# VH-VL binders against q0aze0: the designs that were tried, part 325

Target 1, 268 residues: q0aze0
Amino acid sequence: MKIILVNNRFKENTEKKAQEIAGQLSALNVEVIIDNGLDEPYAGTVDFIMVLGGDGTMLRAARRYGQRAIPVLGVNMGTVGFLSNIEINELAEYLPLILREEYSLEARMMLEVAVFQQQSLLTRVFCLNELLLRSNSPRMLSFALEISGQKLEPYRGDGLIVSTTTGSTAYSLSAGGPIADPQLDAFIVTPVASHIINKRPLVVSPEREISLHLLEEREAIIGIDGQIKMDFGAENRVLIKRAPHPLLMVNLKAKPFFTSIDRSLQRQ
Key: E = the ipSAE of ESMFold2; O = the ipSAE of OpenDDE; V2 = 0.75 times the mean of E and O plus 0.25 times the DockQ between their complexes.

## First folded at step 14 (VH-VL)

Design BB3 (framework fv_ragifilimab)
Fold by OpenDDE, second read of step 15:
Structure BB3 (fold): chain C 268 residues (1-268), chain A 122 residues (1-122), chain B 113 residues (1-113)
Amino acid sequence: as target 1 above (268 residues)
Amino acid sequence: QVQLVQSGAEVKKPGASVKVSCKGSGYTFTGYYMYWVRQAPGQGLEWIGVINPDSGGTTYNQKFKDRATMTVDKSISTAYMELSRLRSDDTAVYYCARGHEYETYLDYFDLWGQGTLVTVSS
Amino acid sequence: DIVMTQSPDSLAVSLGERATINCKSSQSVLYDYNNKNYLTWYQQKPGQPPKLLIYWASFRESGVPDRFSGSGSGTDFTLTISSLQAEDVAVYHCQQYYSTPLTFGQGTKLEIK
């Protein structure tokens, strides 16, 4: 068995723990690769991904490895979030199950985000939570939203979020979006401080395509999962689709999403 | 060994064009943005533009948009920067540089070529 | 465009002494969403390309000695060499990558006094 341990190089506690776990796994004849984000993603084949940290680390891991259809386990290290399945102090208990591959998988839809400069593709990114378009100034944006070729009325406001159901409890929620069942596949399109006060979030089929572009010469920013930032101007457009592969999240422990959501929301 | 190797020094007359090459090795060439930066003698660094080696997508500094052309040949892991209508103030060392991450072109540079001196003189 | 201004343009520091270089941006390069400063420092020795020194304002690149440190947030940043060594003689550049165009400071020449 070969395992990638994903941690955050900026969090020393996770680095130390990764080294410790790597040693333990090696003693069990498991090959271990540590990915702390310093280097490019590991290109070799692996059987399992263990994410040490919080939601942020999971999001990064999803972007780096989500397209490879590898089981991904979130191991929480003292943070509050929605993407971890077990706690670090529980790892020893569940390690035998991991090694025997005795766990269930939950498929989570990801976004495929393509950013264009005129007709040229600048970047293509798969992400687990959301794409954010927002103004880079105190001025409101004017932008066009198209869904499967259907042009909606121009949006005016601070921005727009296109989120997965997984991302519904992230920034979309703060912007007034609905909480979605993670077992659903759908886009959630949430306006950010719309000029139209009653502008409502949209729940959109994952079979549809979403496109955004500015209608005015203004400076904007696109954000992906709150970790990737890019400039966005009048010459740019973004196309959002369902990613061709879901993230395969490992379920070792039952996590009551709806019964714990209130508690989690109070911590945010 | 991970490295960027650039073409040799160039001497050009005003009005001419120059094309500098940059070959990447030791890493996945299409997995990183390639940047071009120049430095006039005794001056600071100036960003020219960025290209996605995989898609060919480019973003230029507005200052160079009409004169600079970035291209790539993926088959030989080589990036090119052509600057036309050269002027004396284009005399500089031109660098190719690799971005640290592929997810965004808003990045810092963790790998640099050795530089190519371009001299423009009548 | 974000204008980067370094200070001083040049400085001479005795061996073993502390060297301080400042970099100021015309607007904040702090991204509120992830609370990161999009600021990097490079070291450039004569006849060589720039070398990555500090990224995200305060993180050392692999292989960079501990005597180098970056600090600051928003618009004001500082590169500090706690104890100057002979090999530290170079031009130092700050760069923002918060927005395009990517811009650099004018550079600071550090010499031994």
Scores: ipSAE 0.552, ipTM 0.849, lowest interface PAE 1.1, mean pLDDT 93
Fold by ESMFold2-Fast, scan of step 14:
Structure BB3 (fold): chain C 268 residues (1-268), chain A 122 residues (1-122), chain B 113 residues (1-113)
Amino acid sequence: as target 1 above (268 residues)
Amino acid sequence: QVQLVQSGAEVKKPGASVKVSCKGSGYTFTGYYMYWVRQAPGQGLEWIGVINPDSGGTTYNQKFKDRATMTVDKSISTAYMELSRLRSDDTAVYYCARGHEYETYLDYFDLWGQGTLVTVSS
Amino acid sequence: DIVMTQSPDSLAVSLGERATINCKSSQSVLYDYNNKNYLTWYQQKPGQPPKLLIYWASFRESGVPDRFSGSGSGTDFTLTISSLQAEDVAVYHCQQYYSTPLTFGQGTKLEIK
């Protein structure tokens, strides 16, 4: 068995913990590759991916490995989040189940994002939560949204979020988007501080293609899962579609989505 | 070994063009963005542009957009930066540099070429 | 364009003493959605390319001695060398990678006093 351990090099003590876990796995005849973000993603075949950290580390793992259809387990290192299934102090208890492949998988859709400058492809990336288009100045944006060739009335405001259902509880929620069952496949399109009073969040088939471009020269930013940031100007266009493969998330213990989100929304 | 190796020093006359090469080795060449930066003698660093080595897509500093051309030959893991219509104030050391994070646009540079001195004199 | 301004242009510090170099950006390089400052520091010795010291304003690159530290947020950043060693004589550059064009400060030359 070959396992990739993904850790966050920016968190204190994560390197030592990753080495400790790698030693434990090696003692059980498991081949371990550590991905702390310094090198490119491991190109060989692997059986399992273990993510040590919070939601941010899982988002990076999903970008790097999510399209390979490999089981991914989130192991929480003490940060609050929705993408981990077990705590680090529970790993020893669940390790036999991992090695025997005694777990269920939950498929989570991902986005494929392509950003062009005029006719040339600047970047193509995958993400688990969302793409955020927003203004990089006090001036509001004026931009065009097109869904499968259907051109909507122009948007005016601070920006737009195109989210997966997994991302419905991230920035889309903060912008007034709906909470969606992450087991559903859909795009959620949520305006950010729109000046058009009838612009509502849209729930759109994942088979559709979404495109965005600016109608006026403005300083804008595209953000992807909060981890990739790039300039977006009037010469740019972004295309968003469903990624070829969902992220396969490992469930070793009950982690009920709706009661977790309901609890986190309590304001007391 | 992960490294960037650039072509040797060049001496050019005003009005000529120069093409600097940068060969990557020890990593997946198409997986990291390549940046070009120059430094005039005794001066600070100045960014020229960035290229996606997989797609060939480019973003240029507007100051250089009319004269600079960045290209890639994936078969030999080599990036090129050509600067045309050279002036004496283009005399500088030209560097290629690699972004740190795999497939990430706009990143910090953890790997630099050794530099190529281009001297433009009449 | 984001303009990066370093201060001082040059400084001389005695061996073992603290060196402080400042960098100011004309607009914030803090991305509010990930809480990261898109600011880096490089060390450059004569005849050599720049070498990465600090990224994300405060994270030290692997292999860089503990005496180097970065601090600050938004528009005002500082590189500190807690106890100057002879090999630290170099030009130090700050850079933003928040927005294109990518821009650098003018450099600060550090010398032994």
Scores: ipSAE 0.768, ipTM 0.879, lowest interface PAE 1.1, mean pLDDT 90

Design BB30 (framework fv_ragifilimab; at its last look DockQ between E and O 0.04; V2 from the best seeds 0.00; counts 0 for: pae O 15.7 > 2, placed apart)
Fold by ESMFold2, look of step 16:
Structure BB30 (fold): chain C 268 residues (1-268), chain A 122 residues (1-122), chain B 113 residues (1-113)
Amino acid sequence: as target 1 above (268 residues)
Amino acid sequence: QVQLVQSGAEVKKPGASVKVSCKGSGYTFTGYYMYWVRQAPGQGLEWIGVINPDSGGTTYNQKFKDRATMTVDKSISTAYMELSRLRSDDTAVYYCARGHEYETYLDYFDLWGQGTLVTVSS
Amino acid sequence: DIVMTQSPDSLAVSLGERATINCKSSQSVLYDYDNKNYLTWYQQKPGQPPKLLIYWATYRESGVPDRFSGSGSGTDFTLTISSLQAEDVAVYHCQQYYSTPLTFGQGTKLEIK
């Protein structure tokens, strides 16, 4: 069995723990690849991915490996998030189940994002939470949203979020979008500081293709999962659709989503 | 051995074109953006543009967009930059460089070629 | 375009003493969404390509001696060499990667006094 351990090198405690876990797994004849974010993603065949850290580390793992249909387990190391399944102090308890493949999988939709300059593909990235289009200046944006070729009335404001249901509790929520059950497949389209009263958040079928482009010469940014930044200008267009493969999240421990989110909202 | 190896020095007349090559080895060539940067004698560094080696998509510094053409041949892991209508102030060392990340071109460079001196003189 | 201005253009520092190089951007290079400064420092010795020292303003690249450190945020950044060594004689460049065109400071030549 071959496992990737994903950690974030900038958080030293996770690196130490990754080495410890790798040692334990090697003693059980498990081949371990450590991905601390500094090298290119491992290209070889693997059976399982273990993410040591919070939601940010999971987002990076999803972008690196999510299209490969490999089970991914989130292991929380102190900062509570929405994408971990077990705590680090529980890993020893669950490790036998992992090695015997005695767990279930939960599919989480991802976005495929393609940014073009004129007719040429400049970049293609995958996304677990959201794409953000926002202004890169004090001036607001004027932009067009098309959904499967259907042109909506122009948007005007600071930007737009196109989110998965998993991302509904991230930036989309702060911008006024709904909390969505992550078991649903959908796009959630949430305006950011819209100056047009009738622009409400939209929940859109994952079968649709979403297109964005600017209507005026402005400097804007495309952000992916709050971690990847790209320029966006009048010469660019972005197309967003459901990614070919969902992230396959390992479920070892019951995680009552609605109870957890309700408790979090009361505490804010 | 992870490296970028560039073509040799060139001497050109004003009005001519030059095409510099950059061969990448020891890493997944199509998995990283490739950048071109130049440095005139005694001067600072100047970014020319970036190419996605997988798709061929490019973004140029506006200063060069009508004279520079970046391409790749991914079958031989080689990037090219052609600069046309050369002027004497195009005399510089031309570098290729690799970004540290593969997901965006807004990046810093962790690997540089050895540089190619292009001299433009009458 | 984001203009990067370094100061001083050159400096001389005695061996073992502290060297400080400043870099100022014409616009903030802090992306508040990820809270990172899109700024990097390079070292360039004569006849050689630049070598990466510091990324995201403060993080030291692997293999770079711990006497090198970066600080600052937004528009004002500093490269510090805590105890100058003979091999540190070079030109130092800052670079922003917040937006295209990617731009560099004009360079700072560091010499032994």
Scores: ipSAE 0.720, ipTM 0.876, lowest interface PAE 1.5, mean pLDDT 90
Fold by OpenDDE, second read of step 15:
Structure BB30 (fold): chain C 268 residues (1-268), chain A 122 residues (1-122), chain B 113 residues (1-113)
Amino acid sequence: as target 1 above (268 residues)
Amino acid sequence: QVQLVQSGAEVKKPGASVKVSCKGSGYTFTGYYMYWVRQAPGQGLEWIGVINPDSGGTTYNQKFKDRATMTVDKSISTAYMELSRLRSDDTAVYYCARGHEYETYLDYFDLWGQGTLVTVSS
Amino acid sequence: DIVMTQSPDSLAVSLGERATINCKSSQSVLYDYDNKNYLTWYQQKPGQPPKLLIYWATYRESGVPDRFSGSGSGTDFTLTISSLQAEDVAVYHCQQYYSTPLTFGQGTKLEIK
C-alpha cells in the first residue's frame, strides 16, 4: 500500500505529525509520500490520501489530487470544520480499517472552473467548494449570468458565488445561500450583496453550465476555495461545469451533518 | 536540474522585431505559468506578460499589449517572446521566469532564465 | 496599477550590522480571502537574474539563510538582514502579485560600508 500524507507547510504541528505518522506507516510496510504543498503534486500511483489538518488543507488536497479517483480521508487536527471525518487521536484506532480498505466512500461533486482571456483559456481549476466573483473596489459590479445558454437579467452587486453542495456551508452560507445536503449534486448560485434586494439564490442542476462576464470596465477578482486569487476584467469570462470526477471522501466514522450544522448555527 | 535557458544577445535597429526563446528543463513545462520580465540598464524590473504553456492563454501588461507576443512550443518545452516596433528604450535584459504555483497566474517567480540582452540602436 | 516604492534607493552597511530595506505599496496587497500578503522579495547580484528570497511577505525560500527575514502587512513591508555578510551585496527588489499588472519596486542597492 502507498499513501500520501497531505499537510500544511505553514502549520508546523501538521508537519511534525505527518513525519510521525509516516514513520508509523513505514513500520507497517506502507510506502508514504508527504505532500506539504511545497512541491509539485506527487505524480505516482497511490492507494490512499490522508489529509492532516482542517478544511483548508482538504480543499488544497482536493484540487491537487481530486481528479485521480483516490480515496481521501480528512483527519482533523483541532480545528472546526466540515470536511474531516476522524480526529487525529482516533487515527490509531481506525488505521487497521484503512490498511484493510474497510471503509465507505462518499462522492462529492467538484467544480470545473475555466477562466478565459478573450477566446484563450488562461486557467482551468477543479475545486471542491466554490468560485467567487467579487468587486475589487467599493463599487458594485455589473455582470451577466448565463445558465445553459439562458441569459438572465444583468446582475448588479458586490459579486456572485457558484458553489457545490459541499461548499454550501462555506462562504455561500455567509452570503445567505441555502444549506445543502452534501449527498446532492447541484450548483448553488448565491448573490453577494445584490442591488436587487429580493435576488434569491439559485439551485441549479449539475448538468447545466454556468458562465459569467462583466458588462462594464471594472476590476474584479475571482476567488476559488478561499485560496486561489485571479484578476477578472471586461476581457475575461468564466465557465463553470461539473467536474468530470468527484472527490472520493472516506467515511470511517459516521458524522451527522445536519446535527453538526444545527449546532454550528446556534453558536453564531 | 531544473532550469530555464534563454537565447543569446540580440542587436536590432529601431523599428525591427526581436524574438527571444526560453527553454525549460527538469520540470513539467506545461504545469507552470511562464512570465516575461525586462530590466533596462540600471533600472528596476518590469513585467511584460504571462502565458499558460499548456493552453497558450496569455495576459499582457497593457504597456506591451500591442507590441509583445508570447507563444510556446510544448514539444520542445520552449517559450517565446516577440517584441515588435523596437525603440531605443526597449534596450534591456529580458528574462523568462517560472511561476511557483500552477493554479493562478498571480504569482511570484521561483525560477529565472539567465537573461537575454536586447540592444536597440541605430 | 499598484505602485511599489522602496526605500532607500541605496544604503551602505558595515559587515555584521543590520540592514533594513522598506517596500511600500500604493494599495493593500493583503487578500482577505486567504489572509495572505501577496508580496515577494528578490536578491539580484551583478550580472545575474533575480533570485527568490522571500514570498508571502514573511516566508524564506529554501536555501535562504536565517539572517534574512521579511515582515509587514497591508502596504508596508520590510526586508531585514540581521548580520550583513559580504555575499549579501546586491540589489533587492520587492514585487506584488496581488493584481495585474505585476509590479516591482525600483530596487535597493545594498553595499558594504
Scores: ipSAE 0.765, ipTM 0.911, lowest interface PAE 0.8, mean pLDDT 94
Fold by ESMFold2-Fast, scan of step 14:
Structure BB30 (fold): chain C 268 residues (1-268), chain A 122 residues (1-122), chain B 113 residues (1-113)
Amino acid sequence: as target 1 above (268 residues)
Amino acid sequence: QVQLVQSGAEVKKPGASVKVSCKGSGYTFTGYYMYWVRQAPGQGLEWIGVINPDSGGTTYNQKFKDRATMTVDKSISTAYMELSRLRSDDTAVYYCARGHEYETYLDYFDLWGQGTLVTVSS
Amino acid sequence: DIVMTQSPDSLAVSLGERATINCKSSQSVLYDYDNKNYLTWYQQKPGQPPKLLIYWATYRESGVPDRFSGSGSGTDFTLTISSLQAEDVAVYHCQQYYSTPLTFGQGTKLEIK
């Protein structure tokens, strides 16, 4: 058995804990690959991915490994998040179940994002939460949104979010998008500070393709999962579609999504 | 063993073109963006452009857009930068450099080629 | 375009003393969503390509001595060498990667007094 341990290189205590866990797994005849984000993703075959950290570390793991159809377990190191399943102090209890493959899997859709410079493909990335298009200045954007070849009336405002249902509780929620059951597959299209009356969030089939481009020369940014930044100008176009494979998240312990989000909203 | 090796020095007449090569070794060539930067004698560094070696997609500094062409040959892990309609003020050391991240071209450079001196003189 | 300005153009410091080099950007290179400054420092010795020293404004590249440190945020950045060694004589360049075109400062030449 071969496991990738993903941790955050900028969190000292998490890296030390990853080394401890790697030693424990090696003692059980498990081959361990540590991914702290410094090198390219491990290219070999693996049986399981264990993510040590918060939601941010899980988002990075999903971009690096989510398309390989390998079970991914989120192990929380502290602050409660939406993407972890067990706490670090529970790992010893659940480790025998992991090694015997006694767990269920939950499929979470991902986005495939392709950014073009004119006709050339400049970047292709996958993400678990969302793509954010936003202005990089106080000036509003004017941009075109096309859904499966259907051209909508031009948008005018600060930007747009295209989110998965997993991402419905991230930036999309802050911009007024709906809370979505993560068991559903859908795109959620949420305007950011739109100045056009009746520009509402849209819930769209995940089989559709979404494209965006600017109608005026503006300084804009594309953000992916709040972690990747790219320029977006009038010569750029972005194409968003469902990624070929969902992220396969490991369930060892029941995690009540609806009660968790309800508690978070009541603390506002 | 992880390195970028560039082609040798060139001397060109004004109006000619030059093509500089950059061969990567010891890493997954298509896993990193490749950048081209130049430095005129006694001057600072100037960015020419970036290429995605997997897709061949490019973006250029507007100053060089109409004269520079970046390409890759994945079979030999080699990137190329061709600069046309050379002028005397194109005399510079030309560098290829590897970005640190694959997921974005807005990046810093963790590996540099040794440089190629291009001299443009009448 | 984001304009990068370094100061001073040249600096002479005695061995064992502190060297301080400044870099200013014409607009902020801090991205508010990831809270990172898109700013790097490179060291360049005569006849050699630049070498990465500091990335994300404050993180030291592996293998770079502890005497090198980066600080600052937004538009104002500093590279500090706490105790100058003979091998530190070089030109130092800052670079922003917040937006294309990627731009560099003019360079600061560091010499021994």
Scores: ipSAE 0.812, ipTM 0.899, lowest interface PAE 0.9, mean pLDDT 91
ESMFold2 (binder alone), look of step 16: mean pLDDT 95; pTM 0.962
OpenDDE, look of step 16: ipSAE 0.000; ipTM 0.460

Design BB31 (framework fv_ragifilimab)
Fold by ESMFold2-Fast, scan of step 14:
Structure BB31 (fold): chain C 268 residues (1-268), chain A 122 residues (1-122), chain B 113 residues (1-113)
Amino acid sequence: as target 1 above (268 residues)
Amino acid sequence: QVQLVQSGAEVKKPGASVKVSCKGSGYTFTGYYMYWVRQAPGQGLEWIGVINPDSGGTTYNQKFKDRATMTVDKSISTAYMELSRLRSDDTAVYYCARGHEYETYLDYFDLWGQGTLVTVSS
Amino acid sequence: DIVMTQSPDSLAVSLGERATINCKSSQSVLYDYDNKNYLTWYQQKPGQPPKLLIYWASYRDSGVPDRFSGSGSGTDFTLTISSLQAEDVAVYHCQQYYSTPLTFGQGTKLEIK
C-alpha cells in the first residue's frame, strides 16, 4: 500500500506529526509520500491520501489530487471543520480499518474553473468549495452571468459566488446562500451584496456551464477555495463546469452534518 | 538540480528586437508560472509579465504589452521573452523567475535565472 | 497599480548593529480570505539575481539566517536585520504579488559604516 500524507508546512505541529505518522506507517510496510504543499504533487500511483490538518489543508489536497479517484481521508489537527472525518487522536483506532480498506466513500462534486485572458487560457484549476468573484475596490461590479447559454439580466453588487454543495457552509453561507445537503450535487450561485434587491441565490444542475465576465472595467478578484487568488478585469472571462471526477471522501466515523452545522450556527 | 539557465548577453541597435531564452530543469516545467523581470543599471526591478508554461496564457504589464511577447516551448522546457522596437532605455539585465507554489498565478519568486544583459546602443 | 515605496534609499549600519528597512504599499496587500500579506523581500548582491529572503511578509525562506525578520500588515512593512554581518551588504527589494502588475519598491542599499 502506498499513501500520500498531505500536511501544511507552515504549521510546525502538523509537519512534525506527519513525519511521526509516516514512521508508524512505514513500520507497517506502508510506503509513504509526504506532501507538505511546497513541492509539486506526487505523480505516481497511490492507494490512499491522508490529509493532516484543517479544512484548508483538505481543500489543497482536493485541488492537487481530487481528480485521481483515490480515497481521501481528512484527519483533523487543529481547528474543527467540516471536511475532516476523524481527529488525530483517533487515528490509531481507525488505522487498521484504513489498511484493510474497511470504510465507505462519499463522492463530493468539484468545480473545474477555467480563466481566460482575452482568447488565451490563463489557468485551469479544480476546487472543492467555490469560486468567488468580488470587487477589489469600494466600487461595485457590473457583470454578466450566463448559464448554459442563457444570458441573465446583468448583476450589480460586490460580487458572486459559484459553490458546490460542499461549499454551501463556507463563503456562500456568509453571503446568504442556503445550507445544502452535501449528498446532493448542484451549483449554488450566491450574489454578494447585490444592489438589485430581487437577485436570489440559485440552485442549478451540476451539468450546466456557468460563465462570468465584467460589463465595465473594474478592479476585481477571483478567489478559488480561499487559496488561489487572481485579479480579474474586463479582458477576463471565467468558465465553470462540473469537474470530471468527484472527490472520494473516506467515511470511517458517522459525522452528523446537520447537528454539526446547527451547533456551529448557535455558537455565533 | 532545480535551476533556470538564460541565454547570453546581447548587443542590439535601437529599433531591433531581442529574444531571451530561459531553460528550466529539475522540476516539472509546465507546473509553475514563469515571470519576466528587468533591471536597468543602478535601478530597481520592473515586472514585464507572466506566462503559464502549460497553456501559453499570458498577462503583461501594460507598459510592455505592445512590445513584449512571451512564449514557451514545452518540448525543451524553455520560456522566451521577445522585446521589439528596442530603445536605449531598454538597456537592462533581464531575468526569468519561477513562482514557488505549483500552479499558482500570483506568487513569490523562489528561483531566478542568472540574468541576461541586453545593451541597446548605436 | 499598487505603488511600492521603500525608505530609506540607502543606509549605513555598523557591524553587529540593527538595520531596519521600510516598505509602504499604496493599497492593502492583505487578502482577507487566507489572512496573508502578499509581500516579499529579496536580497540582491552586485552581479547576482535577487534572492528570496521573506515571503508572505513574515515567513523566512529556507536557509535564511534568523537575524532576518519581516513584520507588518496591510500597507506598512519592515525588514529587520538584528545584528548586521559583513555578508549582508546588498540592495534589498520589497515586492507585492497581490495584484498585477507585480510591483517592486525602488530598493534600499545597505552598507557597512
Scores: ipSAE 0.763, ipTM 0.882, lowest interface PAE 1.3, mean pLDDT 90

